# VHH binders against q8c9a2: the designs that were tried, part 12

Target 1, 239 residues: q8c9a2
Amino acid sequence: PPEETLSLWKGEQARLKARVVDRDTEAWQRDPSFSGLQKVGGVDVSFVKGDSVRACASLVVLSYPELKVVYEDSRMVGLKAPYVSGFLAFREVPFLVELVQRLQEKEPDLMPQVVLVDGNGVLHQRGFGVACHLGVLTELPCIGVAKKLLQVDGLENNALHKEKIVLLQAGGDTFPLIGSSGTVLGMALRSHDHSTKPLYVSVGHRISLEVAVRLTHHCCRFRIPEPIRQADIRSREYI

## First folded at step 4 (VHH)

Design E32 (framework vhh_ozoralizumab_d1)
Fold by ESMFold2-Fast, scan of step 4:
Structure E32 (fold): chain B 239 residues (1-239), chain A 125 residues (1-125)
Amino acid sequence: as target 1 above (239 residues)
Amino acid sequence: EVQLVESGGGLVQPGGSLRLSCAASGFTFSDYAMYWVRQAPGKGLEWVSEISYDSSDTYYPDSVKGRFTISRDNAKNTLYLQMNSLRPEDTAVYYCARDSYEYGRWGSDYYFDYRGQGTLVTVSS
């Protein structure tokens, strides 16, 4: 694309980053048992192997605390080259926003009170990952949940980091991801007693890191939180 | 300590060829998708090519498609970019970059967490 287009997309991402709220805004978030939380969403984007242009975006809504799927929507999306750093992610988010808007139109009573996103939130090289972007555009509380450590602000998947992972003994155990700036960017979370590979949880929008981590753990029947796991299954089966 | 060291840049005439190399160390190279990105004087970063961790997938923007080929040798922890039919507009500093890769995404967001110091390619007579 023209440099003018790329500059506009970059400027838009920077502008939206300023709107991220990294604190609790809902009553259920302040409750130890999440009283009042009834619906948790999950989103995922799956690509056809060998084809980064064709993808399937999926949105699911689960009841809480039962984690039973009550809504699902999957759509094929077309992403076209040329792509540059950050450009594809920006284009992916509008399709996720469209899925949320479709849910609002068809089944407003099933709107999720929080969305778990397969990707990062503030733990990101630009401080504005997909979970932040989706959250700001939809005004829904969002949590970023990543399967690998994004190495930004001095964070490294080095020997020290791997030793900290070994010290996570049980499901629910965590350690903070502290950047060289001294900022807590997210938390490494052992999601399950039988899984040694941690999840990396970061704030997307309108939720505190503490609540984001605690809710993510309560959504894990397996290593991957059920809202994200169900979205992934549906997007893969739709392809 | 993650290190990416590019080499192979230089002055070449329009229509010529160059092969860039990137030596990677400090991480498990075979676990990551890799990028080549470039920056022309006074311009922003432009994605040039991507290769999956196992070489099964490669991607190119229209500006270089058919002229550039990305490849990797996981046994040697080395990434390559073969550049043919070079044009003056290909003049840029070329960077080797490691994908920030999140499981389940292919060619997705083109975000990288590390890049090298770069190697200058000048296409001029």
Scores: ipSAE 0.000, ipTM 0.166, lowest interface PAE 12.0, mean pLDDT 82

Design E33 (framework vhh_ozoralizumab_d1)
Fold by ESMFold2-Fast, scan of step 4:
Structure E33 (fold): chain B 239 residues (1-239), chain A 125 residues (1-125)
Amino acid sequence: as target 1 above (239 residues)
Amino acid sequence: EVQLVESGGGLVQPGGSLRLSCAASGFTFSDYAMYWVRQAPGKGLEWVSEIDSSGDYTEYPDSVKGRFTISRDNAKNTLYLQMNSLRPEDTAVYYCARDSYEYGRWGSDYYFDYRGQGTLVTVSS
């Protein structure tokens, strides 16, 4: 895209970033066992081979703590905005918002109390990833969960980082991702006893990092949290 | 700093072969999926091949399938593209590219966050 479009996108991210709430807002978040949490959402986008425009966006809602799918919605979507690193949300978020709006219209009683997003939250070049963008636009608590370390603010997947990963010995073990600025941007989480590759968890909206990490771990029956895993399966199967 | 440096391009006759190399530095090469993409004169970028972080999965568009082979040597931080049965239509600047962190899934699209300066391949008589 032209430089002026990137400037507009940076301006929009800065404006929306001011609305991000990085603390717990719900009663269930303050409970050690998440008492009162009944519905957890997950979203994912899968792409059609050889087509930069066609993709499938999926939203699922799972019961908690059973992690049973109680709602699913998948839609083929046409991605209009080009992909630019750090601006993924401008391609995908409009369609994810639409899926949330459809759920609100059709089955309002099944609205999730929190959404796990395949992507980053505040762990981002400008502190405003796709999970933050979705959260601010929907006003739902959102958690960013990434499979790879986004290398921003001096964070690197270097020898020191790998040494810290080796020290994660059991599912639930974590270490903080501290930028060169001294800011805690997220947590590396060992999601499973038999998986040595961590997940990278960051705040999206209306949730604390501690609660985001703990809930993400409780949603992991495999390396990938079940809400994201089920959304991924459905988007891939729909294509 | 992330750096990708391509080499191996040149002038070759139709039906010939070339092997491209890409030397990676400034990041843990073995953690990333990699791509080869190309740009013909006056055209847009075209995806040529992809390889996962382990080297076990590769994918190609029909235009090069059976003629091109992507591979990697994680111990040497090097990506390769073996190009056989070259055609005039393969004339392009070839770039190696690192997979984007924002797409955690191996998609049908080649989304990358870094690419090298490129190496020119000219196929003509």
Scores: ipSAE 0.014, ipTM 0.233, lowest interface PAE 7.9, mean pLDDT 84

Design E34 (framework vhh_ozoralizumab_d1)
Fold by ESMFold2-Fast, scan of step 4:
Structure E34 (fold): chain B 239 residues (1-239), chain A 125 residues (1-125)
Amino acid sequence: as target 1 above (239 residues)
Amino acid sequence: EVQLVESGGGLVQPGGSLRLSCAASGFTFSDYDMYWVRQAPGKGLEWVSEISESGEYTKYPDSVKGRFTISRDNAKNTLYLQMNSLRPEDTAVYYCARDSYEYGRWGSDYYFDYRGQGTLVTVSS
């Protein structure tokens, strides 16, 4: 895209970033066992192979703690924005917002109390990743969950980082991702006893990092949390 | 800056073999999953192969499984695609691509943030 478009996108990210709440806002978040949490959402976008414009966007809602799918919605969508590192949200978020709006119209009682997003939250070049963008636009608590370390603010997937991963011995073990600015941008999380590759969890909106990490771990039956995993499966199968 | 430079394409007869190379620079090559993708004349982009950062995990679609082999040499910052039993339908521009770190998707579809200029493979007599 032209530099003027990138400037507009940076301005939009800065404006919306001011609305991000990185603290717990719900009673269930302050409960050690997440008492009162009944519905967890997950979103994903899958591409049609050979066509980078046509994609399938999916939203699922799972019961908690059973992690059984109680709602699903998938739509073929035409992606309008190109992928540019740091601007993923402009490509995907409009369609994810539409899925949330459809759920609100058709089955408001099934609205999720939190959404896990395949992507980053505050762990981002400008502190405003796709999970932040979705959260701010929908006013839902959102968590960013990424399978790879986004190397921003001095964070590097270097020898020291890999040494820290080795020290994660059991599912639930974590270490903080501290940028050169001194900001805690997220947590590396060993999501499962049988998986040595961590997830990178960061705040999207209306949730603390501690709660985001703990909930993400409790949603993992496999390396990838069930809300994201089920959304991914459904978007792929719909294509 | 990130650069990916493909080489090894050319004209080959059906049933022949070619080995493609991709020279990577401007980033820590060993930290990224890498892809080969292709675009046939008048068609969209098609995923051909994926390899994990360490090389221990590889993926192929059914269309090339058993015929193509992806590999990498992290010490040389180089990605390879060995193509055997080539068919006319393999005719395409082949691109080396770096996986996106932003969301590093767990899905059947690929996402990449950089790709090279491509190398043309023509399977014909």
Scores: ipSAE 0.014, ipTM 0.274, lowest interface PAE 6.9, mean pLDDT 86

Design E35 (framework vhh_ozoralizumab_d1)
Fold by ESMFold2-Fast, scan of step 4:
Structure E35 (fold): chain B 239 residues (1-239), chain A 125 residues (1-125)
Amino acid sequence: as target 1 above (239 residues)
Amino acid sequence: EVQLVESGGGLVQPGGSLRLSCAASGFTFEDYDMYWVRQAPGKGLEWVSEISGSGGSTKYPDSVKGRFTISRDNAKNTLYLQMNSLRPEDTAVYYCARDSYEYGRWGSDYYFDYRGQGTLVTVSS
């Protein structure tokens, strides 16, 4: 895109970033067993392989703690904005917001209390990833979950990082992702006893990192958290 | 500005070899996994190889495994593809592509955010 468009997108991110809340706001978040949490959302966007324009965006809502799908919505979308690293949200978030608005319209009683997002939250070049963007626009608690380490603020998938991964012995084991600035940007999480590759969890909106990590772990029946996994299955099947 | 510039393509006979290069600029090269992908005439994009940012991990589909080798020189910001035992079905435009950490999706393990203009490889007599 033109430099003018990138400047506008950076301005938009800076404006919205001021609204991010990186602490617990809900009573269920302060409970060790998440008492009061009944509905967890997941969102994902799947592409036709090799095609950066045609995609399917999906939103699912799962019961908690059973993790059974109680709502699903998928739609084919034409991604207008070009992908630019650090600006993923400008391609995907409008369609994810539309899915949330459709849920509010069709089944308001099934609105999720938190949404797990396939992408990063505050672990981002400008501290404002897709999970932050979705959270701020919907005012829902959001958690960013990524399967690859976004290498920002001096974080590297280097030998030291790989040594720390080896030390994660059981599902639920974590280590902090500390940037060169000294900021804790997220956590590496071993999601399952049988999965050696970690997830990278970061705050999106209205949730603490500690609660985000713990809830993400409790949503993992496999390596991928069930809300994201079910959204991925539905978006891929819809294509 | 992110730029990826491929070179090294050409005409080779079946059984021959070629080495492709990709010069990267505008980003910290060692921070990104890199791909080679190709598009044969009238076909879609096909993933050919993948290499981690450090160079310590590589992946290949069965169609090229044992014949193609991906490598990188992080000091020179350059990605390579050594192609041996070339076959007529390897005829394609070959693209250097940068992995998108954001698009490393659960259903799209090979998705990339930038690719170069490509270099044509023709395998025929």
Scores: ipSAE 0.014, ipTM 0.291, lowest interface PAE 6.9, mean pLDDT 85

Design E36 (framework vhh_ozoralizumab_d1)
Fold by ESMFold2-Fast, scan of step 4:
Structure E36 (fold): chain B 239 residues (1-239), chain A 125 residues (1-125)
Amino acid sequence: as target 1 above (239 residues)
Amino acid sequence: EVQLVESGGGLVQPGGSLRLSCAASGFTFSDYWMYWVRQAPGKGLEWVSEINTEGDITKYPDSVKGRFTISRDNAKNTLYLQMNSLRPEDTAVYYCARDSYEYGRWGSDYYFDYRGQGTLVTVSS
């Protein structure tokens, strides 16, 4: 894209980043068992190979703590913005917001109280990943969950990092991701006893990192949290 | 610091061949699926090829299948693209890209967390 467009996107990310709330705002977040949490959402976008425009965006809502799908919506979408590293949210977020708006119009009683996003939150090149972007635009609590370590602010998947992964012995074990700036950007989480590969959890919006990690773990029946796993399955099957 | 450095681009005549290389550093190359993607002026990114960690599974779109071959040398941390029977419509900047997710969606999507600076391939008489 032209330099003017990139400047606009950087400016928009900076403005929206100022609106991110990285603390708990809901009563259910303060409860050890998440009492009062009834609905957890998951979102995902799958791309059509060989087509720069077409993708499928999916939103699911699961009951909690049963993790049973109570709502699903999948839509083929046209990606209008070009792919540029670090600006992926500008391609995907408009369609995810649209799915949330459709849910609010059709089934407002099924609106999720938190959304798990396949992607990063504050753990991002500019501190404002897709989970932050979605959260700020929808005002829903959002959690970023990534399958690979995004190497920003001095974080590297080096020998030291791999040593820390070995020390994660059971599902629920964690270690913090501390950038060169001294900021805690997220947590590495062993999501399941039978998976040694961690998830990387970061704050999106209106949730603390501690609660985000704990809820993500409670949503894991497999390595990938059920809200994200169900959205991923549906977006891939819809294509 | 993750780095991907492409080389091997240039000007070739239709029907010619080129071999692109991508030197990877700053990460464990053998842990990642790798991609070649391209972008012609005024067009979007187009997926060109992908290869798994061991190098024994490869995939291509119909536009390049049978003409392009992706390969990797994990001992040298290098990704290759052999391009044969080049056509004017293959003119583009070619990028080496690293898969962002451990569990990929074979056949329908690709998602990169790092790309190189690209190498220009011009196919013209």
Scores: ipSAE 0.000, ipTM 0.174, lowest interface PAE 13.1, mean pLDDT 83

Design E37 (framework vhh_7xy4_2)
Fold by ESMFold2-Fast, scan of step 4:
Structure E37 (fold): chain B 239 residues (1-239), chain A 125 residues (1-125)
Amino acid sequence: as target 1 above (239 residues)
Amino acid sequence: QLQLVESGGGLVQPGGSLRLSCAASGFTFSDYAMAWVRQPHGKGLEYIATISSSGDTIYYSDSVKGRFTISRDNAKNTLYLQMNSLKPEDTAMYYCARDSYEYGRWGSDYYFDYKGQGTQVTVSS
């Protein structure tokens, strides 16, 4: 993007970041078994290989705790493949917001109580990743779930980090991602007994880190949590 | 000098048709995907259609799919929008936009780096 556009995006991230709520706001979040949680959402955007214009944005809603798909919506959208590090949200979030608005219009009773996002939340160079951006625009609780460590605030995928991963012995095991500033930016989570590659979970909006990690683990039948996995499958298959 | 000049707008009755044209100059037109976007008075920009540099890949917004057709003539450096079955809600300023290799601004103009001066389309009885 032109330098003036990047400056405007940084300003918008700073302004919207002020709206992020990093604590539990819903009754079901305070319950050890998530009593009252019935619908969990997942979103994804997949690009068409060999095509610079087209992508597919998908939203799914799953029942909880069964994790069965009760709603799906996939739309082809026009956007360019080039990605600027730290500005992923400006590429994807408008289409994700549109999918949420369509769900509200068509099936308001199926609105998810929380959305898992393939990407980062507060674990971001400016503390405002795609999960934060989607959350503040929709006012839905959102969780960022990333497959690779974003190396910000002194976090590095170094020997010490890899040693901590080895110590994660069972599904549900975690360790905190503490920046050089002393801030807890997220958690590394071993999502499944049979997967040694951790997920990196961070707060998006209207949820605490502890609840975000626990719910993410409960949504994992495989390495990738089911709401994100189903959105990704549908997005890729729709293409 | 990079220029996009739209034409073909005007006043039309509901159910009517208009064809918009965009003359491009100052860059290699055939290297860029192009888009049509619109802005109703006092509202934000809405993406209508995009077309790849070769013309082989096309996207339409739901509001216009089946009614509008985007096309391009790379030999003439021209982008077109054929608008059929026009509705009052299609009333807006229509802009030709160059889709860059860079993602655009958040929101209404997020995936183009340049747009023209626009051409007004008014659909009324």
Scores: ipSAE 0.000, ipTM 0.110, lowest interface PAE 14.9, mean pLDDT 81

Design E38 (framework vhh_8emy_2)
Fold by ESMFold2-Fast, scan of step 4:
Structure E38 (fold): chain B 239 residues (1-239), chain A 125 residues (1-125)
Amino acid sequence: as target 1 above (239 residues)
Amino acid sequence: QVQLQESGGGLVQPGSSLRLSCAASGFTFSDYAMHWVRQAPGKGPEWVSSISSSGDTINYATSVKGRFSISRDNPSKTLYLQMNSLRPEDSAVYYCARDSYEYGRWGSDYYFDYRGQGTQVTVSS
């Protein structure tokens, strides 16, 4: 986009970032077993092969702790905003918000108590990724879950980082992602005993990093957390 | 240690074709999705095209769809952009960029963690 549009997006991102809450706000978040947590959401956007504009956005709600799909909604969408690194949320978030609003209208009793988002939260060039953006606009607790390390604030997928990954021996093992500023931006998580490739978990909104990591691990029957995995399957199959 | 080196730019007339190349080193090329990004004078960066690590998923910006084609050769660690039917509006510095996430699979972030120095494309009569 033009420099003026990019400047406006940076301004909006900064304004919305001020609204991010990186602390636990719900009673179930303070319970070791997540007592009171019944509904976990997942969102994903899948692209039509060879098409930069047409995609499918999906939202699923799973029961917890069973991780059974109790709600699903998929919509074909046209991505109108141009892609710019660090501003992906401006393309996808409007459609994800629409899916949440549809759920609130159709099945308010199935509203999720937390949403796992395929993407980053605070672990972002400007500290405000798609999980933060969705969380702030919907006021839902959100967790960012990425399958590759975003290399910001001095974080690098270098030899030292790979050595730390080797030391993750069992599902649930973690190490912190500490930026050169000294800020803990997220956690690397070995999500499953059978998977050696970690997930990168960061806070989106209204949840602490500790709870975000612990809940993400409890949602993993495979490497990718079930709420995100089910959303991806549905968006891809809908295409 | 990550290096991306673009080449193939130049001055051409409207309607001409150019093929851009990007030589990658310092990382396992076949593990990463790759992008082409351009920046014209006085404008911000514009994403042009992306290709998944395997080459199976390809996407284009609306402005170039049908005219440009992205491809990769994992054995030679090279990314390509074939540009056909060039227009004055395509004039820009073209950058090769490494994606930190698999494009199109999990549907979220297309963050570029490394970018080359760019190659200049000028389309004029």
Scores: ipSAE 0.000, ipTM 0.158, lowest interface PAE 14.7, mean pLDDT 83

Design E39 (framework vhh_8fcz_2)
Fold by ESMFold2-Fast, scan of step 4:
Structure E39 (fold): chain B 239 residues (1-239), chain A 125 residues (1-125)
Amino acid sequence: as target 1 above (239 residues)
Amino acid sequence: QVQLVESGGGLVQPGGSLRLSCAASGFTFSDYAMNWVRQPPGKGLEWVSGISSSGDTITYADSVEGRFTIIRDNDKKMVYLQMTSLKTEDTAVYYCARDSYEYGRWGSDYYFDYEGQGTQVTVSS
């Protein structure tokens, strides 16, 4: 894209970042057992093999704590914005917002109380990943959950990082992701006793990092949290 | 009635400093993120800086990073922009702006609510 467009997107991310709330706002978030939490959402975008334009966007809502799918919506989408590293949200977020809007119109009683997003929140080159962007636009609590470490602010998947991963002995074990700036950007989480590859959890919107990590762990019956896992399954099956 | 009243602008030489103020009324100030935007002569609006409702998250346009500081005082319902190392390119009318509300609206569109005529900053030798 033109440099002018990238400048506008960078400015828009910085502007919207001021709206991010990185603290708990709901009563259920302050409860050790998440009393009052009934519905957890998950979103995912799956691409058609060999096609950078055509994708399937999916939104699911699961009951909590049973993690049973109670709502599903998938649609084929044409990605209009060009793919630029660090600006992927401008490509995907409009379609994720549309899925949330459709849920509000069709089944308002099934609106999720929090959404897990396959991607990063504040752990991002400019501190504003897809989970932050979706959260700010929908005003839903959002958690970023990434499968690979985004190497920003001095964070590296180096020997020291791999040594810390080895020390994660059981599901629920964590270590903080501390940037060179001294900022805690997220947490590495061993999501399951049978998975040695951690998840990288960061705040999206209207939730604290501590609650985001704990809830993500409680949603993991496999390595990938069930809300994200179900959204991925649905989008890939729809393609 | 929502009001945002800017003040503190003036004529200053390159390298100088100014402190802009914005007085807010007619709404619950502590519930809104606040922004500073500017309009240089003959150009469109440019976003300058933003601050979250609590004051904990602060962001800047690349062109002003390290030179400008945004501050808010929720008790006084004020937002400030401390400008240092001013350049001729900073010449503009500066507006403070309130972030939009959802009101059940969904989409990628954000807009600013602002009232009044802003405050003129002129950086000239």
Scores: ipSAE 0.005, ipTM 0.380, lowest interface PAE 11.2, mean pLDDT 83

Design E4 (framework vhh_ozoralizumab_d1)
Fold by ESMFold2-Fast, scan of step 4:
Structure E4 (fold): chain B 239 residues (1-239), chain A 125 residues (1-125)
Amino acid sequence: as target 1 above (239 residues)
Amino acid sequence: EVQLVESGGGLVQPGGSLRLSCAASGFTFSDYAMYWVRQAPGKGLEWVSEISSSGDTIKYPDSVKGRFTISRDNAKNTLYLQMNSLRPEDTAVYYCARDSYEYGRWGSDSYFDYRGQGTLVTVSS
């Protein structure tokens, strides 16, 4: 029974993956200071402790460069799709899309110009993570930001990887995540001078990896980027 | 490739005990937190237990606390679930699951990125 559903989901991911744009599309992305960037979004899904079905999905919009919250929306949701590795988006993305649609209807002038997503983009088993899925469905530039390394295409959290992390000395330092295929899947980023644990940044949609990394770093007042941090705080407080 | 293979399920009477095992391969087992999750017929996935990569932090929901015990042997790449005082409500397919690096979230509840094929536990007279 899951084989039929997995086949449909793989087909949907393949179809939508063809729509992913992994290059800069906006003028503000090509500016060294991100001139013209005014609104940055963040999304997160938090779960009721001990419950894999009941969750709270949150969307926040922050002003840039001040990183002040100008919009928030949180909703309790019931996740009906089972979690299957590599298909996280089928559980969460419908609710994230709904939050974006509600923002478009309530406050269209507050639509974000880019969304930071708690999860992966192209750094994924099939090159199409939740940040790609959200980006393609909303046509918003999206960046995937993960706390832990997704071990795909030969990437491992092994001794060599840990040695590379030690060489990240200051906030903004990076190293590329190169798969066994030779593809650059993302970047490990030291997000802050006071955090030694890196973030793993990958392209979601309509942004280059270079810009995604640089913007993620500029959004980090703490280890976690402020758009994601504020979404997480609000989803947890709502529960 | 990441593989998780559960064993130890079966038919047991209410009040009985079962010990589930999960053999892990294809990754560095000692780097990952591990979970037991279950799915009763017609229901969603329910978290049953969580254990940190070192084994130092262990969590249970109230529904199984005091009756179930999770443990791990990092030298043998094996995860265990000792289930005591089983109830008809414990009837489910039990899955061994690896902590999700895919979610990457901060302060969120635990999730998994890989799970095994599952082992059926039926508690019935």
Scores: ipSAE 0.000, ipTM 0.198, lowest interface PAE 10.9, mean pLDDT 84

Design E40 (framework vhh_7aqx_2)
Fold by ESMFold2-Fast, scan of step 4:
Structure E40 (fold): chain B 239 residues (1-239), chain A 125 residues (1-125)
Amino acid sequence: as target 1 above (239 residues)
Amino acid sequence: QVQLQESGGGLVQAGGSLRLSCTTSGFTFSDYAFSWFRQAPGEEREFVGAISSSGDTIDYADSVKGRFTISRDNAKNTFYLQMNSLKTEDTAVYYCARDSYEYGRWGSDYYFDYWGQGTQVTVSS
């Protein structure tokens, strides 16, 4: 994209970033057992094999704690914006917002109380990943969940990091991701007793990191949290 | 050398039943979750259902819910798909798959690191 367009995206990202709330705002978030949490959402964007433009965006809503699908919506999308490192959200978020708006219009009683997003939140080159962007635009609590460590603010997938992963002995075990700035950007989470590869959890919007990590773990029947896993399965079925 | 092998496919009449088995070797069976997929001629591979490593969580595609049941037997390194009330549209090659502990960057293709060769199920009217 031209330099002027990147400057506009940086400006918009900075304005939206100012609206991110990285603390608990809901009563159910303050309860040890998440009493009052009934609906958890998941979103994913799946690409047609070998094609970076044609994709399927999916939104699911699951009951909690049963993690049973109560709503699903998918649509084929053409991604207009080029992939630029640090600006993934500008390609994907408009379609995810549209899915949330469709849910609000068709089944407002099924609106999720929190959304798990396949991507990063504040753990991001500009502190504003796709989970933050979706959260700010929808005003829903959002959690970013990534399968690979984004190497920002001095974080590296180096020997020391791999040693910390070895010390995660059971599902639910965590260690903090502390940047060179001294900021806690997220948590590495062993999601499952049989998975040695951690998930990287970060705040999107209107949730604390502690609650985000605990809820993500409780959603993991497999390595992937069930809201994200079901969204991914539905996008494949739709293609 | 990880191996998954389906068995139990065949020809049945609509309303009938079949039980598919996926026998595995080359890894610690109890450490993994497993899934069933199917593919009709000219169609994409469709998710049928999955069972977690503990066996406590079982998912089904809406098209088979209430008719198909997935179970596992850790002592036999085998998991099953019990198919009841079969319909002609259930005709497909059925595949078993092992969860890779990874999800891919692109869709669900990278969930599964090993697949069986498939077993044909044909449902006649």
Scores: ipSAE 0.000, ipTM 0.182, lowest interface PAE 11.5, mean pLDDT 83

